# Designs tried in a protein design chat: VH-VL binders against Probable ATP-dependent RNA helicase DDX59 (DDX59). Part 21

Target 1, 164 residues: Probable ATP-dependent RNA helicase DDX59 (DDX59), of Homo sapiens (Human) (q5t1v6r416to579)
Amino acid sequence: NVRQIILWVEDPAKKKKLFEILNDKKLFKPPVLVFVDCKLGADLLSEAVQKITGLKSISIHSEKSQIERKNILKGLLEGDYEVVVSTGVLGRGLDLISVRLVVNFDMPSSMDEYVHQIGRVGRLGQNGTAITFINNNSKRLFWDIAKRVKPTGSILPPQLLNSP
Key: E = the ipSAE of ESMFold2; O = the ipSAE of OpenDDE; V2 = 0.75 times the mean of E and O plus 0.25 times the DockQ between their complexes.

## First folded at step 11 (VH-VL; framework fv_zilovertamab)

Design y2 (from y0 with light chain N53Y; at its last look DockQ between E and O 0.05; V2 from the best seeds 0.00; counts 0 for: pae O 11.7 > 2, placed apart)
Fold by OpenDDE, look of step 11:
Structure y2 (fold): chain C 164 residues (1-164), chain A 121 residues (1-121), chain B 107 residues (1-107)
Amino acid sequence: as target 1 above (164 residues)
Amino acid sequence: QVQLQESGPGLVKPSQTLSLTCTVSGYTFTDYWIHWVRQAPGQGLEWMGIINPSGGYTSYAQKFKDRLTISKDTSKNQVVLTMTNMDPVDTATYYCARLDFDFSGEYFDYWGHGTLVTVSS
Amino acid sequence: DIVMTQTPLSLPVTPGEPASISCRASQSVSRYLNWYQQKPGQAPRLLIYDASYRATGIPPRFSGSGYGTDFTLTINNIESEDAAYYFCQQRSDYPLTFGEGTKVEIK
């Protein structure tokens, strides 16, 4: 069971919103996966998370060796990291059972990717939350997101509802 | 069973620093955030701040931001409240509390008994 | 900060009669509103969480309602043991904030 939350967040406000989420007792359940659309962004955001929140954070992307990625994922599952900032490098079928919160910091490029990312939570009957940042730069998926999320009873931002 | 217990000096002089310790037991220390709430005699409840024992992330009420620090000692299962420049107006019963949903999906509150701190010369 | 305003601040009630306490938030807190009972010399005790759910062990005579900004705690068939202070508290946003408290007294 995945609780899907769609937030309208303009790009300059994304970091602040993420920090608010990570500071939200209702939402923050480590380890947390944060998905971004670029490798450098992952590194910078992870560093920012550490500095601003004090949470143990690490980035994962294709520029890291397979061994590093393996160790990071292991650390995630073992509780070594509270936040993992990832590009779309995590393979399908990867069992991240401990993950209870996913934040799509950047809007996924497709609905398939969206489903893939949010699928990292709520596995094996566990409750999970997937928060997705959306804004004017991600209009291409407005209709698809609305179609998918609205039937679940989740509240959608007015900007999203008025766009399709 | 889940238990929280506040400990520290019951008397603090003005301008001095208060240090209170919340000792928790009965569950995994890092699984739940800990709140500090105080209550002046005959007054209402005032939320002071919160800490995530996992990583030590904190958030404070704006009123206390400049003089309040909440920290944790994982090895002792303790959360520590430090507040500087105490004033008689800070006289209150101080509580630490776990307020959260458990694995069953039900919301539970666990409070310490509270410790009275009197600020007086 | 979200300001929580309770009314009344004092509520005398006759045993057997119902008591209602109102809590208003300065902005919407959705359903994230808790009610606490506090007796002298004791820590607060959770009565209702998320507007309408009774905490474990809380008798059915306690109920909560509301959403957004307006909430009500109702105590049906008030008993002598219900004499206490009652506080609402929002957990929608930090900082967490409490109402002023309502003193329920038994006539």
Scores: ipSAE 0.000, ipTM 0.575, lowest interface PAE 11.7, mean pLDDT 90
Fold by ESMFold2, look of step 11:
Order: structure tokens, then C-alpha cells, then sequence
Structure y2 (fold): chain C 164 residues (1-164), chain A 121 residues (1-121), chain B 107 residues (1-107)
């Protein structure tokens, strides 16, 4: 089962919030799967994670060759990476992987994608956590997020609840 | 102080290979990605490709992939653009630029001054 | 490749008045759109990053807005030194494509 946490995070503060999560002994259970919405952003964020936290990190996106993606997925399964940063489109290629923590650094473009991404947590009978960063750029989905998350008992950000 | 400087020939004959060097200073070479952008006289900007100097990862615009190589020389703090089979339509000012990011929350953009390359007989 | 379309391509302006430039992407680039200013003989200068954030040292008369495919650069209280070319660039996907540019000229 998946615990869904929604955090209000403005875009410039997202990196700092991610580093806080990765340093939180209660939340950080490697490997961690981080979803972003751009390829360049995946590459840069993965590099920043390694530099700031010292964790082994790598990115996956469609600019990487099929061979590179296969090697990265193999390395993830073998425990070679503590953090993997993936674009939402390529995140579906990770459906064979089960993790205990997913971070949606960027909110997915659809609820179908959101469900797919959080479904990577807690597979094979394990429990896990999915943390999602939202702000006004995600407002098209606020109703759907609230509808899905409120029944789980998680506290929703007041900025989401008060949006027009 | 962060500086980027392009250098190379100002004139290249058709079919020859162009080699341009981007020399950087004022920061740790491997900490930032470098990309190349060109601009034909009186025209807009055209992105060519990018390199991560720390591992050598590159990505190229499809238009250039068969004749463009971007490489690095870490001992000289240099990124090198190599483009084969030059044609007069490749006449342009070539810029190198550092991809802007920082860990302090400030955004700075650093470009070289550009170097004009004319391709003619 | 993501195509960036700017309108207008030429924009005459009067000092002291506002002006705006539109940029449209052929597919969503989320927030990852930069605006650059370029004066003749100079390299481009970053004005706005990630759609709406001013780069360090950029005066507040420059502002940006938009998300996804439609973006706007606004220049309030036009000054004579604002005459230049303005380009949008997406940084979402490789290659990092530019718009064709908008020439801003004093009337």
C-alpha cells in the first residue's frame, strides 16, 4: 500500500526540499525513484543530488540510448544506485522495479501518469511512500489530487485547498 | 571571474574541417555543462550541442549529428567543437556558453564573445 | 525537435510604454522557457529563466509569464536601451531550441 504525501513547493525551492527528504532517516530508503518533467532537468538534478548528498545517483530519459537505459535499469536492480531520476515518459519503463520511496519532483501531466508512478511503490507486498511536489503550475489537477488523496487521511496543503 | 573564450580560424574552405576551442576560467571546469550555439549573419540563434565535461556525455542537434563532435581537454580547461565537411551555409558566429545553474539560488548566464567563421573559397 | 514560434517578429515601441512578446512551443515545455536579449555585436544576455524568474541583475521592468506552450515576455516602461533582439529558448528537451527572435525598435 502507498502512503501519498502532497507538499506545496515552489519551483525554486524544490531542490532543497528533495535534499531534505533524502537526508531524512525516516523517509530515505534507497533506492529512491525521482520523477521530473524534463530531460535536461533530470541530468542536472541527478548531478546535484550526487554533489550535495554524496548519494550514488543517475538519470534516465529518452535521449539516452536503449543500451544505456538497459544498463541503468540493471544497475538499479543490482543496488548500484541510491537515487534514480527519471522523466515521466520513461518512468513507465521502470515498471519492473519496486521501491519504498517515490518523489514526484514535478507533478505528472495526468492522473493516469500519477497513478502509474506511485504504483512503483510498495509492490510485492511492501509498504512505501510517494511524495509529490505541487504548486500553481499543477492547478489543472488539484481537484483530482484532492479527490484521490483526501480519503487516505493525508493532510493536504492549504494552498491547494484554497485555490480558485 | 568566470570567463569563456572561443578561439579558432576565421576562414575555412568548403569541405574542410572546423576546429574551435572554448577555454574557460574562473570556475571548476568539470562543474558545469557547456553548449555551443551559432548565429548566421543577420539570423537567429541555432543550438548545436552540449557536453558535460565531468563524464563526457554529449547530445547533438539532429541536423549536425553526422559531422559534429564536441570533446573536452580537462588538462587545458577546454571544450572543442569539431565539424567536418564545412559549407558556405555554415558561415556564422559560434558561441560557447556555460549552462547556468547554482547551488546558492542565484542564476548567472555566461557566454563567450563568439568567433566568426567564414566558409568560402 | 520542439519548435518555438515568436510573435511578433518586429515590434516598434515608444519609450515609457509597455510592450510584450509571445512565444509558443510545439509541445509542452512545462516551465522551462528562458528569454534572452541580444544587442548587435554581442552575445545573448539572459533576462528570464523558468518562464517567470528574473535573472540576477535584470531590472524589474522585465517580467515573464506562462506555462506549457504559451509564454509572454513583458517589458514595462520601455527605455531606449531596450531596443534589441529578444529570443525565447526552451530547455525542457534536447535539442534546446530557440525562437526566431523579435526585433524591438524605438519608433
Amino acid sequence: as target 1 above (164 residues)
Amino acid sequence: QVQLQESGPGLVKPSQTLSLTCTVSGYTFTDYWIHWVRQAPGQGLEWMGIINPSGGYTSYAQKFKDRLTISKDTSKNQVVLTMTNMDPVDTATYYCARLDFDFSGEYFDYWGHGTLVTVSS
Amino acid sequence: DIVMTQTPLSLPVTPGEPASISCRASQSVSRYLNWYQQKPGQAPRLLIYDASYRATGIPPRFSGSGYGTDFTLTINNIESEDAAYYFCQQRSDYPLTFGEGTKVEIK
Scores: ipSAE 0.566, ipTM 0.827, lowest interface PAE 2.3, mean pLDDT 87
ESMFold2 (binder alone), look of step 11: mean pLDDT 94; pTM 0.947

Design y3 (from y0 with heavy chain L99G; at its last look DockQ between E and O 0.06; V2 from the best seeds 0.00; counts 0 for: pae O 9.0 > 2, placed apart)
Fold by OpenDDE, look of step 11:
Structure y3 (fold): chain C 164 residues (1-164), chain A 121 residues (1-121), chain B 107 residues (1-107)
Amino acid sequence: as target 1 above (164 residues)
Amino acid sequence: QVQLQESGPGLVKPSQTLSLTCTVSGYTFTDYWIHWVRQAPGQGLEWMGIINPSGGYTSYAQKFKDRLTISKDTSKNQVVLTMTNMDPVDTATYYCARGDFDFSGEYFDYWGHGTLVTVSS
Amino acid sequence: DIVMTQTPLSLPVTPGEPASISCRASQSVSRYLNWYQQKPGQAPRLLIYDASNRATGIPPRFSGSGYGTDFTLTINNIESEDAAYYFCQQRSDYPLTFGEGTKVEIK
């Protein structure tokens, strides 16, 4: 089962919020997947995670070679990395990556992508948490996300509920 | 049970360097950030700095940035505070505290007993 | 830095009566405000976290309220054992800052 949490987080506050989440003893259970919407962002955020939190972090995206990606995924599974910052490459067609915490740092571009990303947690009967950052700059899927999350009993941000 | 314990010299001479150790037990050392807070006699609490035992990231209050260093020894479950150029004004009880975060906020859920450090000639 | 201001600094209270301590922040700290109790010769103890949540083992007579800049700690039916200093602390931004402390005395 996947616990879905939707957080209203403005862009300037995203990094800080992520760092707080990564410091949450109830949530942080490595490896953690952090999804971002661009390759450069993945690299920069991963570096920031290392610098600020001290956690072992790596980025993965399409500009990395297949062998690099393979090694990163292997490292993820073997515990070499505590945080993996990924673009959508990790949410598409990759096998048996089970994590306990997924953070959608950037809101997915589609519900299909959302489902794929959060699907990385809660596998094999394990409980997982998927946290999604949303704000005024990422309101495209507000209602779709609300519809999906609301039945679970999760609390939605008022901003989301009041969004046109 | 969760325990934090400060240890170090109770007396330091002016201009000398203070070294205090916070030893933690009862939980996974790397799961929680550790803070240092001091309290001058009869005064309030003053936050000094923080360390993430996982990786060793640190942050300091601006007041102490130039003379305070916080480090960790994972093998001993210890956090060490080093502060240079001690002055009588630095006389205080020094606490280490565990920072807890449950997604709603951070708070100091466990404190050491504190150790009194007197700076005097 | 966010400045935390407590009022009053000294609060004499008769047993059985309520006590109220105010904490004001120089800027909004949202709900990220904690309260600590410190008895003489002891380390502070977490009392309330995130403005209104009682820490584990804290009696129901202790309650916190507020949001943004104004916060209140209330002790209902004060007991002799409640004689202590009480501190508010914000975790909205670094550096973390505390209020001056309020001394609650039992008459």
Scores: ipSAE 0.008, ipTM 0.597, lowest interface PAE 9.0, mean pLDDT 89
Fold by ESMFold2, look of step 11:
Structure y3 (fold): chain C 164 residues (1-164), chain A 121 residues (1-121), chain B 107 residues (1-107)
Amino acid sequence: as target 1 above (164 residues)
Amino acid sequence: QVQLQESGPGLVKPSQTLSLTCTVSGYTFTDYWIHWVRQAPGQGLEWMGIINPSGGYTSYAQKFKDRLTISKDTSKNQVVLTMTNMDPVDTATYYCARGDFDFSGEYFDYWGHGTLVTVSS
Amino acid sequence: DIVMTQTPLSLPVTPGEPASISCRASQSVSRYLNWYQQKPGQAPRLLIYDASNRATGIPPRFSGSGYGTDFTLTINNIESEDAAYYFCQQRSDYPLTFGEGTKVEIK
């Protein structure tokens, strides 16, 4: 069971919104997995998380070896990292982990990827939350997002519902 | 006014080590990431690496990883590019560029004027 | 590495008319494609970020479009000051890579 929250966040405001989420005592439940689209962006965002929030954060993407990626994911579950910033479906080894909070900093390019990413949350009977940042850059997926999320009872942003 | 200025030798012999300095002004040095990008004569731009002046985190393009170091000197508002074992193929104009503040540091909002480095005997 | 291929490499233009530059990526970069302008004797300047967003202070005659592998920079109502080199750049994957550049010349 995954609570799916969709937030309307313009690109320049995404970092601030993430920091607010990570500082929110009701939302922040380590370990946290943050998904981004861009590999350098993952490195930069993980550094920003650590600088601004003081949380132990690291990035994972395909420029890291498979051994390093495995060790990072193990460290996330063991508390060596409170936040891991990962690119997309690259982390197929993620099928073996469960986290309390996922943040899709970038909306993935397909609903299949969206489902894979939110599937990292709430396993083993634990409650979990997936928060996804959306804006007009993901317009082609708005119908699919609404179709999946409306039945869960989550409130959708008016900007998504009122799109052409 | 935000300014970035590259400085260093214009001529380097093959196998020598290049050291270039990017001096910044007009903003708080530790607030913005600094990239290094080079441009061979008549060629396109090539991204080399990045440094976070706050804390010193670096990331390098794989092709430069073995011989490139980017470092900082906070007291001088400077970022330093050091590249070992220079080769004539490394002849290029070298730029430092500031990463944007509001997005993620992945867009270059201010650039230095560039410094030409020629590698020849 | 993602190869960015620009066409044409040289583009003579007439003031007042439109011009287009194409950038093709060797694999999908989604929307994560930027355009830069480099005027003679000057450092590069960001024009368009993430395919279609004009950077602050960029005249509306510059626009970008595309997604995935095919991108276009369009300059409407060409002005003499637009004579410059134009580069695309992807930020999707390591390393960041640039196109070869397109030299836009007034004729």
Scores: ipSAE 0.547, ipTM 0.812, lowest interface PAE 2.3, mean pLDDT 87
ESMFold2 (binder alone), look of step 11: mean pLDDT 91; pTM 0.923

Design y4 (from y0 with heavy chain L99V; at its last look DockQ between E and O 0.06; V2 from the best seeds 0.00; counts 0 for: pae O 10.6 > 2, placed apart)
Fold by OpenDDE, look of step 11:
Structure y4 (fold): chain C 164 residues (1-164), chain A 121 residues (1-121), chain B 107 residues (1-107)
Amino acid sequence: as target 1 above (164 residues)
Amino acid sequence: QVQLQESGPGLVKPSQTLSLTCTVSGYTFTDYWIHWVRQAPGQGLEWMGIINPSGGYTSYAQKFKDRLTISKDTSKNQVVLTMTNMDPVDTATYYCARVDFDFSGEYFDYWGHGTLVTVSS
Amino acid sequence: DIVMTQTPLSLPVTPGEPASISCRASQSVSRYLNWYQQKPGQAPRLLIYDASNRATGIPPRFSGSGYGTDFTLTINNIESEDAAYYFCQQRSDYPLTFGEGTKVEIK
């Protein structure tokens, strides 16, 4: 069972919003997956998370060696990292049953990717939360997001409802 | 129950440094950001700065940037405000406040009682 | 900085009557506007967050409305205990800023 939360967050406000979420005792359940759309962004955001929140954070993307990625994932599962900032590499074919919170910092490029990313939580009957940042740069998926999330009873941003 | 309490000298001489302590209890210290807000007698509220007790991140209002420092002591569940070169114009009640965050919003849900600081010769 | 302007600064109200306080932002703050009540000798208390959401324990007679630059706090059926200062506060951008405060007095 995945609780889906859609937040309207403009790009300049994303980092602050993420820090707020990570500092929310109701939402923050380590380890947390944060999905971003670029490798450099993953590195920078992970560093920012460490510096600002004090949480143990690491990035994972395709430019990291296979050994590094394996160690990172192992660390995630073992509780070595509280936050893992990932590109799409982590969102495919990996069963991270310990993850209880996913933050789509950047809107996925497709609904398939969205489903894969949020699917990292709520497995094996566990409750999970998926928070997705959306804004005008994500208009392409407004209809699909609304269609998918609305039936769950989740409240959608007015901006999203007025756009499709 | 959640409690915030400011403590420090009630009187400071001009040009001296003010040090105030905000002691929190009733919740996990590192789970909430702490703000400092002051209020001159008979005046409105003025935001001074913020700290994240988890990592120690701070941000200050531009007005106080050069003379204000906010720090934390996790072992004591305390946030400390240090402001240099105090002036009579800095006479005010100083509050620390907790910020609660939900996906519904952000707000100051708990305040200290405030501590009056008078700057006078 | 976003400047918050409240009107009126003083508001005498007869018990049972409604009171309305306006808060205007120098630029749009979207829905990110909070209202606080402060009684003499006390710290501020949260009334409304994000324009229209009542905080826990706040009576229904308190309501907030508005979006963008213009906001209103309404107190219906004013009671003697409502005598206080009321402040708006924006959280749209740092630094956080407050209105000047409105003194609500009971006639």
Scores: ipSAE 0.006, ipTM 0.587, lowest interface PAE 10.6, mean pLDDT 89
Fold by ESMFold2, look of step 11:
Structure y4 (fold): chain C 164 residues (1-164), chain A 121 residues (1-121), chain B 107 residues (1-107)
Amino acid sequence: as target 1 above (164 residues)
Amino acid sequence: QVQLQESGPGLVKPSQTLSLTCTVSGYTFTDYWIHWVRQAPGQGLEWMGIINPSGGYTSYAQKFKDRLTISKDTSKNQVVLTMTNMDPVDTATYYCARVDFDFSGEYFDYWGHGTLVTVSS
Amino acid sequence: DIVMTQTPLSLPVTPGEPASISCRASQSVSRYLNWYQQKPGQAPRLLIYDASNRATGIPPRFSGSGYGTDFTLTINNIESEDAAYYFCQQRSDYPLTFGEGTKVEIK
């Protein structure tokens, strides 16, 4: 029961799109988990979110100590953060997190990881939304994305559908 | 408009502590992260570490973590590199550079001019 | 640490001809690969960011391509001012790492 929205977003436009999502009262359901594929990118994006939107935001990735990562995840569960920007390689602790909105700022490198990331959305009896940014850099997964999302009735980007 | 300028001693004796200052102007100091990169004569570039001037968060390359401290002084628009126990292999030009995270999607690149530090008896 | 390997180490070029420099990462860095130019006595100058985006003020004869582990900087219509050192740099993972550099020289 996860609403899976796929958006075509070129890399330079991804930050603007994220800020639009975080300001959209219909989409923004804190806490929000944002996935990126770059540790420095997580640090910088989290700072940008806080400065531009005023939301309490923090990054989490494997360069942070195990203690720091556990404290950040605990803080997310306790409402200390409205947005957490994470790389997709954090292990077991992240599996315990459930939120109402996930944004895959960067499309993960495999469909297994995609499923894991969108699985952070919702809980029994509650709906949630997963929004994923794609472009030609994730072209090898387009068939798999279409196979998973098309049956849900969600509109797929024309650029994905018209891809060779 | 945007400027970064390194300053500090040009000569340091082995085992002494190096202190370099990066002074910035032309933008809001706390809006951008600063990293330090060094270049030994005739050699490639080596990333040392980074600081968020807003909160003081730092991350260091493992090679330097026991000797390197990066700090800030917001009132002076300064970032300070402190490295203990200098060795002749630390002879290099030291640069500070601004990390761009502007939300427009343009990537701006600003480096200081560098300062040569020679470690010699 | 992610090792960045540049080839060739030295690249003699003829004005007006194209030239290419390769950069290979020891593991995927996604799009997070920058190219810098450095002339003697100067700080590095950003040419290409995130694999293929030309930095502000960089002439269109410079272009970049690649994703993942294999990247190329292409210089079309080589000019005498293009003689310099060129470095690739990944920003995907800490620590940030640079290639060894390629010296481009006019024949």
Scores: ipSAE 0.478, ipTM 0.799, lowest interface PAE 2.9, mean pLDDT 86
ESMFold2 (binder alone), look of step 11: mean pLDDT 88; pTM 0.877

Design y5 (from y0 with heavy chain D100Y; at its last look DockQ between E and O 0.03; V2 from the best seeds 0.00; counts 0 for: pae O 11.6 > 2, placed apart)
Fold by OpenDDE, look of step 11:
Structure y5 (fold): chain C 164 residues (1-164), chain A 121 residues (1-121), chain B 107 residues (1-107)
Amino acid sequence: as target 1 above (164 residues)
Amino acid sequence: QVQLQESGPGLVKPSQTLSLTCTVSGYTFTDYWIHWVRQAPGQGLEWMGIINPSGGYTSYAQKFKDRLTISKDTSKNQVVLTMTNMDPVDTATYYCARLYFDFSGEYFDYWGHGTLVTVSS
Amino acid sequence: DIVMTQTPLSLPVTPGEPASISCRASQSVSRYLNWYQQKPGQAPRLLIYDASNRATGIPPRFSGSGYGTDFTLTINNIESEDAAYYFCQQRSDYPLTFGEGTKVEIK
């Protein structure tokens, strides 16, 4: 059971929007997964999350050693981190049962990736939320996302509805 | 068993710098954030700052921002509090505390015994 | 900063009677409110976390309630060993802040 929220967020406003989400006590359910499209972005965003929100944040991507990644995942599951900023490495083949909020900071490259990323929440009967940022620079999956989300009763941004 | 222990001088002269050490044991040092909290005699608890032993991220209460530094020594499993320009008003018992976090809650689950620091000429 | 205000600051209680301590936040902290007990010469000990969850090892006579800005710690059937200071603490926002503390004394 995943509540899917699609937000129209232009690139310059993404960080601020993320911080707002993380500060929203109704949405913020630690640990939170934030998916980004690049490694450097993950590092920088995680650092920004820590500095701006004070939340325990860490980044995870392929340039981190296996040991580091393993420890990060362990920490995630054990509650050592409130926010984990990840590239696609975390969205595949992992059972992160404790995750209740996923933020697709960058729109996934495919619907398969989208499904995998949002699939990090709502496991084993848990209620979860998946928030996806979309804008004019990331309309590739517009129809696919709309078709998937609309049947759930979720409200889509007007920009999204009018784009096709 | 998890243990936190503060250590440092019990007496500091005005204008001098206080240095306290929090030594932790019984768990992976880098897994939990450490906080400093002080308590003036007969007064309430005052949050001072935090450090993430993993990476060394720190944050301070605005009141102490200009004169408080929290650091770590991973090799010794220690967190160090350094506070400059001490004043008699800074006389207090200083605690380090571990912040526990999981999906169900966040709280200080372990505290040091506290160390009394008296600022006096 | 979120200001936490406790009332009363001193609470004399007869053994066997209940004790209630109020904690009010200057702004909503949702359920993110913890209660600690501190006995003389000791560090604080967690009693209740996130408004109503009793910490491990804490007797059932301790309970917490509230949401938003108003919270209550209740000690039913007060015992002599319950003589202590009690503090609320919000974790909704940094800086973390505590109430002034309530001194519970046994009559």
Scores: ipSAE 0.000, ipTM 0.591, lowest interface PAE 11.4, mean pLDDT 90
Fold by ESMFold2, look of step 11:
Structure y5 (fold): chain C 164 residues (1-164), chain A 121 residues (1-121), chain B 107 residues (1-107)
Amino acid sequence: as target 1 above (164 residues)
Amino acid sequence: QVQLQESGPGLVKPSQTLSLTCTVSGYTFTDYWIHWVRQAPGQGLEWMGIINPSGGYTSYAQKFKDRLTISKDTSKNQVVLTMTNMDPVDTATYYCARLYFDFSGEYFDYWGHGTLVTVSS
Amino acid sequence: DIVMTQTPLSLPVTPGEPASISCRASQSVSRYLNWYQQKPGQAPRLLIYDASNRATGIPPRFSGSGYGTDFTLTINNIESEDAAYYFCQQRSDYPLTFGEGTKVEIK
């Protein structure tokens, strides 16, 4: 089971919110996967995580070879990296990864991708948390997000509920 | 005050190797990434590649990958562009620019003044 | 590579009136679209970052909007000093690519 938390976060505030989560003793449960929608952004965010928090962090995206991506994900599970910042679904290697916390720093472009990303948490019957940052840029998905998350009992942001 | 300054030869012969230096001041060299962009006379901007001065990570546009190297010298606060096998079509003004990032965004806020490189015999 | 297409390539303007420049990406770049101004003999100057955020020191008559594939730079109350080239640039995917540029000139 996955606890799905939806937070309304405007784009300029996303980094600050992420660092609050990574420093929150109740939320932060390494290993952590952070999903973003920008390759350069992933590279810069992983550097910022390490500089600001001291956590071992690295980015992963399609500019890296499939072998490099496999080794980074293996390192995440073995404790070489506490945080991995990824631009999305990276194939079969990612399908086998199980983590305690997923942060969708950027909301994925489809509900299929959302389900896949939160499925990295709690694989093999383990519990975990998926936190997703949302704002008007993902308005197309608001109904589907509400439909999936509302039955779990999590409080949805009023900005999502008040959207036309 | 943040400054970037490109330097290098103004004239290069075809097939020769170009070496340009971007010298930065007014901030900690390893804090921000540096990219190179060129602009042929009367034409638009063309991204060439980027370097993280901390650790030396680079990424190059595929067009240049076989002949472009971007490197750094931390002791001199310098990034160096090296491009082999120059051709007259490579005649352009070459810029380096700083990639600034903070809690709110990532953007290229400071650019050098550019250096014109002419490739001709 | 993500292709950035600017429209129009030339934009004659009258001082005091608004003007708009469009930029379309060949695939989604999310919010990761910057706008630059370049005057003759000068390096590019950042105007707008991440679609809609005005850079420090940029007059409020410049604004940006858009998300995904379609973006607009708007210049309200055109001034003579606004005559320049304007470029969009995506930073979503490597290589970072620029639009072809729009020459804004006073009629």
Scores: ipSAE 0.625, ipTM 0.845, lowest interface PAE 1.8, mean pLDDT 88
ESMFold2 (binder alone), look of step 11: mean pLDDT 90; pTM 0.890
ESMFold2, look of step 14: ipSAE 0.601; ipTM 0.839
ESMFold2 (binder alone), look of step 14: mean pLDDT 90; pTM 0.889
OpenDDE, look of step 14: ipSAE 0.000; ipTM 0.575

